# Designs tried in a protein design chat: miniprotein binders against Primase homolog protein. Part 12

Target 1, 337 residues: Primase homolog protein, of Arabidopsis thaliana (Mouse-ear cress) (f4i6e6)
Amino acid sequence: MSENVPDHQSTNGFSSSDFFVPEEEAGKKVVLSKLVTLMRKLSEQGIDAQNCPPGVRSCLICPKCEVGDSGEKSLTLYIYPDGSSAKWTCRRKCGLKGVLQVDGKLVSKDPIGKVERKITVESIKLEPLCDEIQDFFAARAISGKTLERNRVMQKRIDDEIVIAFTYWQRGELVSCKYRSLTKKFVQERNTRKILYGLDDIEETSEIIIVEGEPDKLAMEEAGFFNCVSVPDGAPETVSSKEIPSESKDTAFKYIWNCNDYLKKASRIVIATDGDGPGQALAEELARRLGKERCWLVKWPKKSEDEHFKDANEVLMSKGPHLLKEAILNAEPYPLKS

## First folded at step 5 (miniprotein)

Design d4 (from c5b with K46L K47A Y49K E50Y L53E E54L)
Fold by ESMFold2-Fast, scan of step 5:
Structure d4 (fold): chain B 337 residues (1-337), chain A 96 residues (1-96)
Amino acid sequence: as target 1 above (337 residues)
Amino acid sequence: SPELKQEIDELKEKVRKLEDEAKRLKQKAEELGDPELELEARFLELAIKYLKELVEELEQLAENGDTEKLKEAIEKLEQKVRELKSEAEELEKKLS
């Protein structure tokens, strides 16, 4: 997903800023990219950091309590020397203060720190699936029964209908991911990161991990209910670094958050996309989960020169029995290097 | 810059051609009478309509926005054009 998440309490639809957020920079550009991201995020808070060098305290007009040209410079802004984070406080009694990281983490006035937001179907304005969305899934060989069991819903954003994949843990709605018919994705802000379909693996010793929510639904059509999908996208490449500690492994936080479910599995079948990023995701998952209990799915050929990309494509083209066969033919994860 | 204006104009032309292609494919699907292919053609049309709206927003950014942000937006929309063109080509193969 992009760094900028639209305000889901707003009447505005998908933000174009999702397409305009800087992507990860290669080589020498990484430092400048981080500073640009930090300055943009400060600007979103009403703080113009253009003339505020890192490592020094700067005094600015507070965007909350000061208005007009004669405003006192009551806001103190400090950008840390490495440019990766900033903090601010207003010395007037308006209560404005905050801390912001280059990764977009905003620490509010909550004394315990960031609290993950609780959501309900009503609070995020989800609605039952219309015929158009049901037809969309029918074209993908996903039945209404499967959609209903997985509580797939929809949301209206600026009169555009988007698919809502609802994320549940022990009967509670903890997150939601939206998918437009044009393949734009956005997640509910400040919600817990977990695997899609988490409750389906609580009592199973064998689990299947797929890349996308539609693939999880496709697995169910093939008779596999012990399946989850990752909530985020796949990395471009496998990291050469050691696995980060739990607190620093933010890209795979959903693995750590679901550890109680995953540690019980004696066999984990990894059925990610067959492309480069999908293969990189499989390696990142296997190195965290333990390669000795992992199996890898190799998607069948669809032509002389091509393989099927994912579970849903196999289901659509070859049906549930061939998809089931592909999963049952998973091979032990390679133990090389 | 003159270079960015030219890139935006080229992007608009590519989207216009995709729009025309999607309308043609929708007509072919309707003539064939295959409900699945008709739905696929309709979804392609909606995706291109959304892309057209994003290109219109890009013009507004060109008047007011950051040059670096504008370059990134152009690159992302060019990638979306390539993806939708690929989907149109796949649909055309199914219709033949």
Scores: ipSAE 0.000, ipTM 0.114, lowest interface PAE 21.9, mean pLDDT 76

Design e1 (from s3b with K5E M19F D20L K42E W52Y Q60E)
Fold by ESMFold2-Fast, scan of step 5:
Structure e1 (fold): chain B 337 residues (1-337), chain A 96 residues (1-96)
Amino acid sequence: as target 1 above (337 residues)
Amino acid sequence: SPELEQEIEELYEKVLKLFLEALRLKQKAEELGDPELEKEAERLLEKIYKLYDEVLELIELAENGDTEKLKEAIEKLEQKVRELKSEAEELEKKLS
């Protein structure tokens, strides 16, 4: 049905109804009764949830680790708003994970949640690039060498060939995004949301973030391999609300899923599109990543009245040397007050 | 009013925290085996259940569009939260 990139959620996804369900008198007492039972059962697992409100992620001292830094809160606990269950995981990866249901026993070592669909090149029927797609990229100054290194493939849907941008994490295919030659986008169903090129930033202290997959490929032509692109479209405007919790931050879930890679960066260069949505994306990224370590790219002038939109347009029009210069001339992200 | 909706949400979070504190105090009283302290904790929890019901009534009041009446109800419930929090603190001192 839809060939377009899914729109980013412009709202923060936070709702008062998430805290006030159920609404009926009988249901209200049932929720409180369930929360009482759930808190007791969590205590039996060594988790003190007395100050942890339902519907919000809480950080606690891990009962298994307990040997870290003074006051380190490595355990993330989430209590479902209806009081039905709780899930937890330790950020230190000590292996402590669990799910507990009020009406049942401890269910799993892994948190209860959506099961992300496992895919392979074979299962989603990806093909090596044909001449038509290679020529499409050559017109954009993207070489076959760059396409091959980034494992760019194609998919045939009836009589149409679409570009397949394959998303990898630690050598495993986790997602795929399809792009038509007319710039319509579709993502593989029920797959993990991560940054494009994620494995390229695992061992780097400096990271470049661009808006589109073709921009990531353009950066590589300019000699920057430490580059990732966002998997989704840019928001129209910056939210005036506080950054949502991990469970509520649906539009930027890829940031949360890639936190292990992003937290190591001492410098993050934001090179999103120069238009309004691209600027809004840069602000939303800087808010989440920490403005103090962020740098912003200003695209060069295309004419007296116009600037280049993105990295690929600079590459196509001015070549890899001037694209490299634009990245090296990034300025510190503006700090308020 | 978005501002009043935010106040109601914050009030709900305060009531939930108070409930979790009272639950801890009830568990502590049961462990001590003191019948008087157990009854005091049970009375505190009963008051919190009633407070929870009153907070949820604010949702219906908000839908009726009477902003002045809603603001008065929020202020009254905030006062009740403070009173029950003080009662919980006194109970905690008795349990130590």
Scores: ipSAE 0.000, ipTM 0.137, lowest interface PAE 16.0, mean pLDDT 76

Design e2
Fold by ESMFold2-Fast, scan of step 5:
Structure e2 (fold): chain B 337 residues (1-337), chain A 96 residues (1-96)
Amino acid sequence: as target 1 above (337 residues)
Amino acid sequence: SPELEQEIEELWEKVLKLYDEAKRLKQKAEELGDPELEKEAERLEQKILKLFDEVLELEELAENGDTEKLKEAIEKLEQKVRELKSEAEELEKKLS
């Protein structure tokens, strides 16, 4: 299990769009610094203040009002000139209103959840893969053709090159997850949680779910294109509680967001890691998706005392033919009383 | 009732105007460089933020349908708004 290691680094990914270094007088620097923080906090309330200058009333499309209503800019936002606070009011039926301080508490009626940030390859500064990253994947038996098909890219964060797994839905870039060569993981902030490779399962009735993006790429080397990866880490244990409602099931939000793709599947092959957390992930997925249509992959033995951990390890050690065999030998998911 | 909903909306606007005034007075205090007046403006700002919470409580009370209790709560909040207006006026006199 490769969880994000949160040092002083962001759990939602490094975003260069929210970063700047001012070189003005001290007073101007303080205002700009507060404004950046305030705009980030406003986005957490569903308000995109990117083009809203301080000291001026701005009219925005209210995020709480239904899109089917007129596209009129009914939300009035005012950012105070010192950059320390903002106020907003919707003049329409939704009643959205609030006040936010950069160094203080939010006061709002029915605070809105984060608005999903729109990203592009250019806005998050993604680059084509260099030879170092291509060689890294070649050592894992993952070909340049597979990397190109999945639009795998890279990003420079400080002095380090990281792998960028681009997440697409219906031809649009909706999220990105970064992986260092030392297995540190970071995701883009305020972006939609979906399965990696989601568009590959839109026209399939049989779906394979793996734990990591490299495992999805390994599955393609074995001839399986109907495969997706979960975007987050595996839970340590299976919950004894009932499955939460959509609004409360934060850890598995990607399942709910991809339900239109998943509900049509007649067969779901679960090929998560063979360790304890990977087994717990398989159980959590099966209980949400319906155990009756789920099948479980049992990874082959690596030695008398050990089994292979995941699809990528099988591919690297035994090749694509034996990985394919492991998937074809999946067994019906055990049904509990 | 629509009439009471309108009064609550008017109270929200009155509190917003007080907040604008508090921010203006805080800027004035900073320009004068008086730390005690800056602290007084900050305290006024915090009191006004609490009034926003009380306006939202009125909206919740209105949904419960107790008209007499709601009228009493509106009157009490209007009194608090008048008291903070007076406090802002006194602060403005000190800043001039």
Scores: ipSAE 0.185, ipTM 0.653, lowest interface PAE 4.6, mean pLDDT 82

Design e3
Fold by ESMFold2-Fast, scan of step 5:
Structure e3 (fold): chain B 337 residues (1-337), chain A 96 residues (1-96)
Amino acid sequence: as target 1 above (337 residues)
Amino acid sequence: SPELEQEIDELLEKVYKLLKEAKRLKQKAEELGDPELEKEAERLEQKIYKLLEEVWELEDLAENGDTEKLKEAIEKLEQKVRELKSEAEELEKKLS
């Protein structure tokens, strides 16, 4: 039996504290960090390894041939003791097998696609916002009214309260993204990737796209309700390759999933961050959406040497009227000649 | 058997270490900007991935196959590991 807590009924009465030196304790933390990354990557393959200790073979329900907790445990998973890699094999006729490294390529005879999971506020244990989170947003000039309209909630993960940005499509909760106050991000596993605020653009011909969920909320403070945020981070650079096909364009899957909403727009205002990655995101969005209908926001100067980074920073520093003017002054997206 | 399963696990660990080394050599070749050495490193990496797939077939053979056939297969793949490790060492010399 595997528990996260050390076994008190061990047949070997040795204490780990009697044997550790600082260097060996540091090594154990490195292994734990690798295991966290490896378990996330396994989860992306449909393999839940939360209760699978490294160094032993664990039996799980195969995500390909048996789904659900009533199925036979035909999948054998082995996580290497150093936490750097894992291998799996299904003992049944489906023949699923693969290997995964923490920093490496997935190698599998039958790749497992991420299965869309249905979620509810109750099933993922979301809570109403506490004063701490409301104060965090108030410091960013985002009102309780805006938070409530966008159904912003919170979740308790371990001993920390994180912000929960709830993603809705036609009145149904589709996904959720968690943000710590220290700007760490986690998304609900196996959920559909869509734009944040998708329902707000269903009835509009003009769409504003921002980089982060707080920027979407900032746009609403400036009077723009026709705004969506991308769910993922910005790329570091623009790809020199052709746009991938729908099945291969994993990084921008949310564009493909929201195409029915996006194709209705006669004007798309791209208001991503002013830094390098934000500019790369703008180019990747424009090349997919069609540069001819895209407009680009240039953030105003903060000082002689700097510009404001994003919509929320403009709102906090200059207020909603200047933010509104920045959006209204968007310029046509540059076309390659 | 537990003894043969241990040999397969040790073989798989050797392949992972070899793959890690191949990726390091590929990065070094890219930094040097030599197109021929980059291609050589890519070919080595591809051979190691193919070897990894062959090691997975040993796990299937261990469940349903003849013990003598399994021992022969393990020895053949151990020899292939030695050959690819030699190729990696030769590539490293070309990159220095």
Scores: ipSAE 0.000, ipTM 0.203, lowest interface PAE 15.4, mean pLDDT 78

Design e4 (from s3b with Y12W M19Y D20Y L23A K42E W52L L56I I59E Q60D)
Fold by ESMFold2-Fast, scan of step 5:
Structure e4 (fold): chain B 337 residues (1-337), chain A 96 residues (1-96)
Amino acid sequence: as target 1 above (337 residues)
Amino acid sequence: SPELKQEIEELWEKVLKLYYEAARLKQKAEELGDPELEKEAERLLEKIYKLLDEVIELEDLAENGDTEKLKEAIEKLEQKVRELKSEAEELEKKLS
C-alpha cells in the first residue's frame, strides 16, 4: 500500500506528439465517465470534489482536521485532467495524504503515525466486577445500577484487581483506563483519546464536565446523565501560551477528538476538582470551549476552613440532593471586565 | 508478523503487572515509614512506567516493517523486564 502513483504532466504545446492524439469525441466521453466515477469515489473518502475543476489545485476543508468555525481550507486536492486519478494532501500538521485511482486503487496514509488499536472486552481480558470492587464503590455512594449502566469492569493482574473504566463511542469500545485501589492510573495503549461517557452527550445541548470517572458516576446518582469525565486528569498550572494546533495539543487531544459533540452544546458546566490543578483544568477547558457558554461549579463548604474537593465527596457527605443543588447553582465563567 | 504482535501484547501485560506490583511495594514502604525504601520504590515505579512507553514504541516499530530490528527490540525489552522484576523482588525482601 506504499506504491508510488504515476506522475501526470501537462502536454508540451509545441510537441509533435500533441497532434497525434486519439479521436476527440470518443476520448471526451471516456474522460467524462472516469471523472464521474472518480468524484463519487472521492465522496466516499469524505472529499466533495463537485466544485473542483480537473487539472488545477483546489483547497478544501480537511475531513481529518476538526477546524469547525475557522473554515480553514487546508486540504489541497488535484484531479488529473484525464480522469485517471486524484491526489490530496493536508498542509496542516495532521498530515493526511492520499491518492485514488479511477480503477479503485486507494493509497491513503495518516503520517501522524498512530494507528489506533482496536480492543474488545475479551482482548484486554476484562471481567465483571467482584464483590470487593462493588463494595469499594458502595462506600463512595455509587450504586451497582450506575456501575452497570456505565459498563465499569475490572482486570486481574496476578493477585491484584484494578478497576477498568471502559470508554465507548457509538456503541464501540474505544479505550480503557485502569485504576488501582491505591489510585495508580494506566491508560490502555495506542487507543483513541476521548471523554469518558461520550455517548451520553451525543444528543444533549447541555453538558457537564468533571475531572475523574468516579465523579461522572456520582453525577448519575444525582440524576445528571449528560456528564463526561476528562481521561487524563488535571494540569498543575494554566499555560501562558496560545492554544496549540490540533496536532500539537497532545494533552487535550480528547477535546479535539470530541469536537463534534462539544461544539453543539449551548451550555457547558465545568465541575472539576476545587484544588489548584482542578481550577487550572477548568481554565484550560474554558479557553478551548469558549468561556461565554461555560459555567463554573463552586463546591460547598465542608467546614469553616475547607471546601469539598469534588462531586463524589459531596455525594458521600451530603447526598444526591445537595450535589444536584451545587450543579444547578453553577455561575457563569468569569470573563475579562 | 502475527507472532511478534502476540509477543508485544504479552510483553504489555507483563509490564502492566510489574507496574502494579511496584505500586503495592511503594504503599508498603509508606506504611512502614522508611523514607529510603519509599524513594527506592518510587524510582522502581518510574523505571517500570517508562517500560510501558517503550512497549508502545515497539508497536510503532512493528507497523514500520523491520522484522529483525523489532525482534532485537523485543528481546532487549524482555531483558529489562527481567531486571526490574529482580529489583522488585529484592525490594519486597527489604520490606518484609
Scores: ipSAE 0.012, ipTM 0.569, lowest interface PAE 8.9, mean pLDDT 80

Design h1 (from s1d with E3L Q60L E63F)
Fold by ESMFold2-Fast, scan of step 5:
Structure h1 (fold): chain B 337 residues (1-337), chain A 96 residues (1-96)
Amino acid sequence: as target 1 above (337 residues)
Amino acid sequence: SPLLKQEIDELLEKVMKLWDEADRLLQKAEELGDPELEKEADRLLQKIYKLADEVEELELLAFNGDTEKLKEAIEKLEQKVRELKSEAEELEKKLS
């Protein structure tokens, strides 16, 4: 027999029968329900509050600090007895602070770096795609099936609808990047920097890297599911300096954060934009990933004097079979450039 | 605008510094064992948490491109920072 996991948002199934419960007893059940929800939300922040009584300060091991041999309990947690909120402060090196309300918002900080904010579809107010956005992608030869598989959504900012590219890692929503129809971009604040489509490369030995999320979607139309997009823009030029250490390589933090996925690849096909910045991005990626396992896509001719810019333009103009051919014809990355 | 992004980042730094100040005042009130001053410090922290959320929302407002609305929102939040800093200074006087 499988145990039924208790519903953390309910009064153990008494919601419809609560009409006959005495007022004082009903109030206690409401507080208990809020505390259960609050403890669940705390566990999502890495804070195990199972043995922390409400209304008193508890000392716990900080989830952001390195634990020394002594296992110092530097995190102070306070859970309000009415179940409305919880707050915490680390008194050690990291200085982590946060507050969480049962009805919604999380606020946290980390003086060593920005605390990675946990987000949900509901908390960032994402909604299903309207016909306007689906038509926008259809005009770019990207199907509703591809949009659904990649969990592409939308968001209302003021009175405007923007495209929401949702970033997932092992089935968890980690970040979100918004794109206006006029090609302006913004990312959710204090969220983890990872490659778009990261879960699609966990079990693959060959990886394709593109410059934009629409290009990743275009690659799927051509039958390539082992594809990821960089989350940020391309540099104008290649740096002449040595690759920075992990802590100082902020512009390519997504490479470092995804290293466990990338280091396993035997072949990496770089399919960035054909323009100057796209070529600079390809060089910066190859420098970090190892040029010996990198391959470079040369986009086909659009005319005698011009080449297609990216995967989506090839898809729109020449279809999925010619896009597939361009990827299959990738050439080894030059080792002496 | 690069200047508006800088103003938002500077505003967030001011809020985080104010949070550190208010947290220090709460610790001081706890050491004194004064329940009323602890409640005042906690109420101040709750207002600062709300302000931090509102500052983070400015990045989304900036995305829509309405620079006048964004400038007004930044100035309103800058005013709230000044008000809460004044409340922190008054609380510190009570703790001394």
Scores: ipSAE 0.011, ipTM 0.331, lowest interface PAE 9.3, mean pLDDT 80

Design h2 (from s1d with E57D Q60Y E63W)
Fold by ESMFold2-Fast, scan of step 5:
Structure h2 (fold): chain B 337 residues (1-337), chain A 96 residues (1-96)
Amino acid sequence: as target 1 above (337 residues)
Amino acid sequence: SPELKQEIDELLEKVMKLWDEADRLLQKAEELGDPELEKEADRLLQKIYKLADEVEDLEYLAWNGDTEKLKEAIEKLEQKVRELKSEAEELEKKLS
């Protein structure tokens, strides 16, 4: 009796009975749907739970630990039988620990660091652009075609609609940055830091780097598709110290993460903001990328005493032709101060 | 507010420590082979998972700049931490 094993060799369809109990059948289907969602989310974290029965602790090889000769299964995974959640803990040195809820966010504790989270349009609840956001961009001379090509979306947080700039690498969504209409910014937690528009420079030898995502969109209106923006904005000042090693250069992690794209470029046009921080960003970029292949954009005059601040301001005020002219008139980055 | 950001970070750290404590209690219940204490530890962990998810949601309130709603939410979650900490302490007494 304790060895009661049912026959597994029938078709994968759910069996029907002569007497239907609607509540029990509906409940079973709901649990199966939740388990499918949990399995997908676990796979996105590098945890293959295909052979892990719900309600039982399973031992797996930890995706964060380096596997030794012993092949030790140090990751303990538990999937709740109601499909509500799944939890895991690594019992080795790495201490990886996390929980996924079927309709909630990933919560992960890692005492030696954070694991990069995998996201989808559905998991972060992105929506198609409403008229309000489309009108906002139209006022900035950014077309619906440009928004669609760059997969610009929105997110609803309470009663506020925010712009969602989706960050893609080789056709996969890797991060997302939110911008309110009042110019507040937040980025999805524990996601990879990359340049906005990264896939647009994979097959180009000349690239343009701008400071903000709206500037990248403005460049496209001027006919430049080989353009990326930085995800984290500009520093207040240039560091007097040597460039940090990859592990310690946290402020410019996106440069290191995109190095295989950037190292192939023969010409890099730096078109950051004309203010102090924008100039500091340009210098920090040039010192990392190599000044010999960098060109610097000088924004045109807005008045006798003032210059335009960025690409989007030029586009809005003077149109795509003057913006294109400003980029084409970029000058070689100074090799000597 | 930098002060509210610090409170959120401290709150998250408290939740993560409580989660570590509850995992230890579950392991002890399993070593004792007591199915009722195992279930009690699992229920405590489920409440902690929900609390951790609610703390993560505080970033959206902080980002919106509604400091009054954020302050109220932090206070409510601080109270939940105290309640679950007490529940963990009672479970630990049963395991001894």
Scores: ipSAE 0.012, ipTM 0.372, lowest interface PAE 7.9, mean pLDDT 80

Design h3 (from s1d with E3Y E59L Q60F N64D)
Fold by ESMFold2-Fast, scan of step 5:
Structure h3 (fold): chain B 337 residues (1-337), chain A 96 residues (1-96)
Amino acid sequence: as target 1 above (337 residues)
Amino acid sequence: SPYLKQEIDELLEKVMKLWDEADRLLQKAEELGDPELEKEADRLLQKIYKLADEVEELLFLAEDGDTEKLKEAIEKLEQKVRELKSEAEELEKKLS
């Protein structure tokens, strides 16, 4: 048939000069496109911005505060007029606030609808303890029986084996904290904050609180099973502020989450580290739990110039009988008028 | 690295505290009725929002990223936190 004329590709085919849109009209379309994306992202966070004009402060019902409330419009939302970002804050002080950029990551304090992540031994890839980790604990006078009872495991992180302290509540794994042999710490994200060994205090009226998970294990070697460890260690100093409400007390969220266990205790023995931060932790715990039912452990002298730091150091140096004696000799927590 | 992610989470917490402080300063500026101080407070908040976004992006990159580059980025963002905290302190002096 006829010769097939090949498609000629223009040598100047990358020019867009054939298309003209007024700059003002093009700019308005870009802003509208950004606003549509921003509104969609806000909706994904549970914030309905459908009737919120950009450039003004809008009041909405706070989704975190709404249960049992009068339907007050306590959430202040501001959408920037160029469609670049949106910010929100709850004026009723529920702790909810956040910012979202159209091309950025969501940043939120106490985010709406964020639920505690469910974990299993399999999902976080925990392994049975190897000989190296068991030997590490044996050097600290912690037996395989104690490790097994407390379901201590291990995990591989960045090509190293780390100790996994598994946190259980009523037979369910709710959190996990990892400790390297070089004393680096990391916790599973978005998991429920509770006391280590929480199930051990469910049936007890007398509770012992220690600072670290190894100290909880050391207490068990001394015959104390009614012992729990804090998950986050010690603060540097005692706060000068009043005790925050549950929603604002983020540093001690584990106390609030375990209140049903703690409120039943007639006696709470505080056996935190003997250093400055450990003493600060003791004060923060006592002020929340009620000083009138708290007792404080004073660690025995190691030498003329120093005291043992914690329960595990006493166990390693002096054995389980002296550790038991130190706990039994706890003194009432000092009360201030 | 989970350890590096924890360091970045701690940095994000510092940014959130600075954000709470800047919100308080904006409220104080509004109570005084000074439009210039209100603008300064809002500009400070904008810088904090951008810093928070950069920290959150760094947290995402920490999963598979170059460890040395991430450490440099953390140090740079910690310096920005110190700079914005100084700006907040200066604004508080003007509001007093």
Scores: ipSAE 0.102, ipTM 0.570, lowest interface PAE 4.6, mean pLDDT 83

Design h4 (from s1d with Q6E M16E Q46L D53E Q60E E63Y)
Fold by ESMFold2-Fast, scan of step 5:
Structure h4 (fold): chain B 337 residues (1-337), chain A 96 residues (1-96)
Amino acid sequence: as target 1 above (337 residues)
Amino acid sequence: SPELKEEIDELLEKVEKLWDEADRLLQKAEELGDPELEKEADRLLLKIYKLAEEVEELEELAYNGDTEKLKEAIEKLEQKVRELKSEAEELEKKLS
């Protein structure tokens, strides 16, 4: 028992207490928000988790296995009670298993279970090119017509305007690579690794492979539309290892993903940078594509001691005619060394 | 650097082996019907998942970052691999 007498003469009067949303309700909202994101990510993996409660194991039809007439539910899905992550395993011989986190990237031990994220120009917030970016390309002898044909766009990242090289396959946007004016690179995450300009080589028997996207655009200025660039950087040196299997060849995944386009080519002209890494890239590409159908571009001299580095430098310094000559003068890829 | 690329490849292989080990330990915990050991195995698997993400991101760091930053990142992740291997060994002892 405690004595408490009300003070009606106090200037403070009866103080009101704040009614806060109970922590349980705030926590439930956080869990629901995470679950919505998690279910969307699971759907991208081909897993429909809409009727799967957190904290219990659910059996679903495996997206990798043939569903057929049986409707067998061989995939076990477990969503963690806090809604932050999910794991799955198929009990059949397909071996599909993976883990997803709301704030994380998909990690799947079975690469066949890894589904690429679908993007659109709107969803990744791409913008039409401003004058600054168009002037940047004009200084490199790349015309607005070439930029428009290749659907080059821009994006705002951390209060900076970056160039957006849009990657298309059969008329669909599948990936995007961002390049700052200071030559920093970022790619859209969890998107398909393909060659830049892939649709341009679908109907051609001769293809040209360059190192950077600006080089692909430079080739178009010289009249070569059958040109693609690699999406990733060049290796510093040629690997001493045997060519990895498809699942382990992560650095050259774009070659495997584009194999249907590349296997049709009777002649592949490799026009990578003239520096050490560019030469290493040429060798790694030729090893995978078959040296017997590969041809190597030797960039022309710009002085007694120096050669042009890449297609765009040749275009900027000597124009489209000399660039065209360099490509036409490609030599058979060396079968030794 | 070819040496750094080989270190990244080896690091990824070590993480894949840890994933296999954690899966086996989780299955064993489930067979025993011990909910606390199952939770411990689940936590280990999630830590390995996060480590696998960080190792995959080293390839982008190698292209966009400095060699010294990459070397530091590799050393940090190699230490995490050793820590998770120790956790897996401790869990295996509890399961037997």
Scores: ipSAE 0.011, ipTM 0.374, lowest interface PAE 9.2, mean pLDDT 79

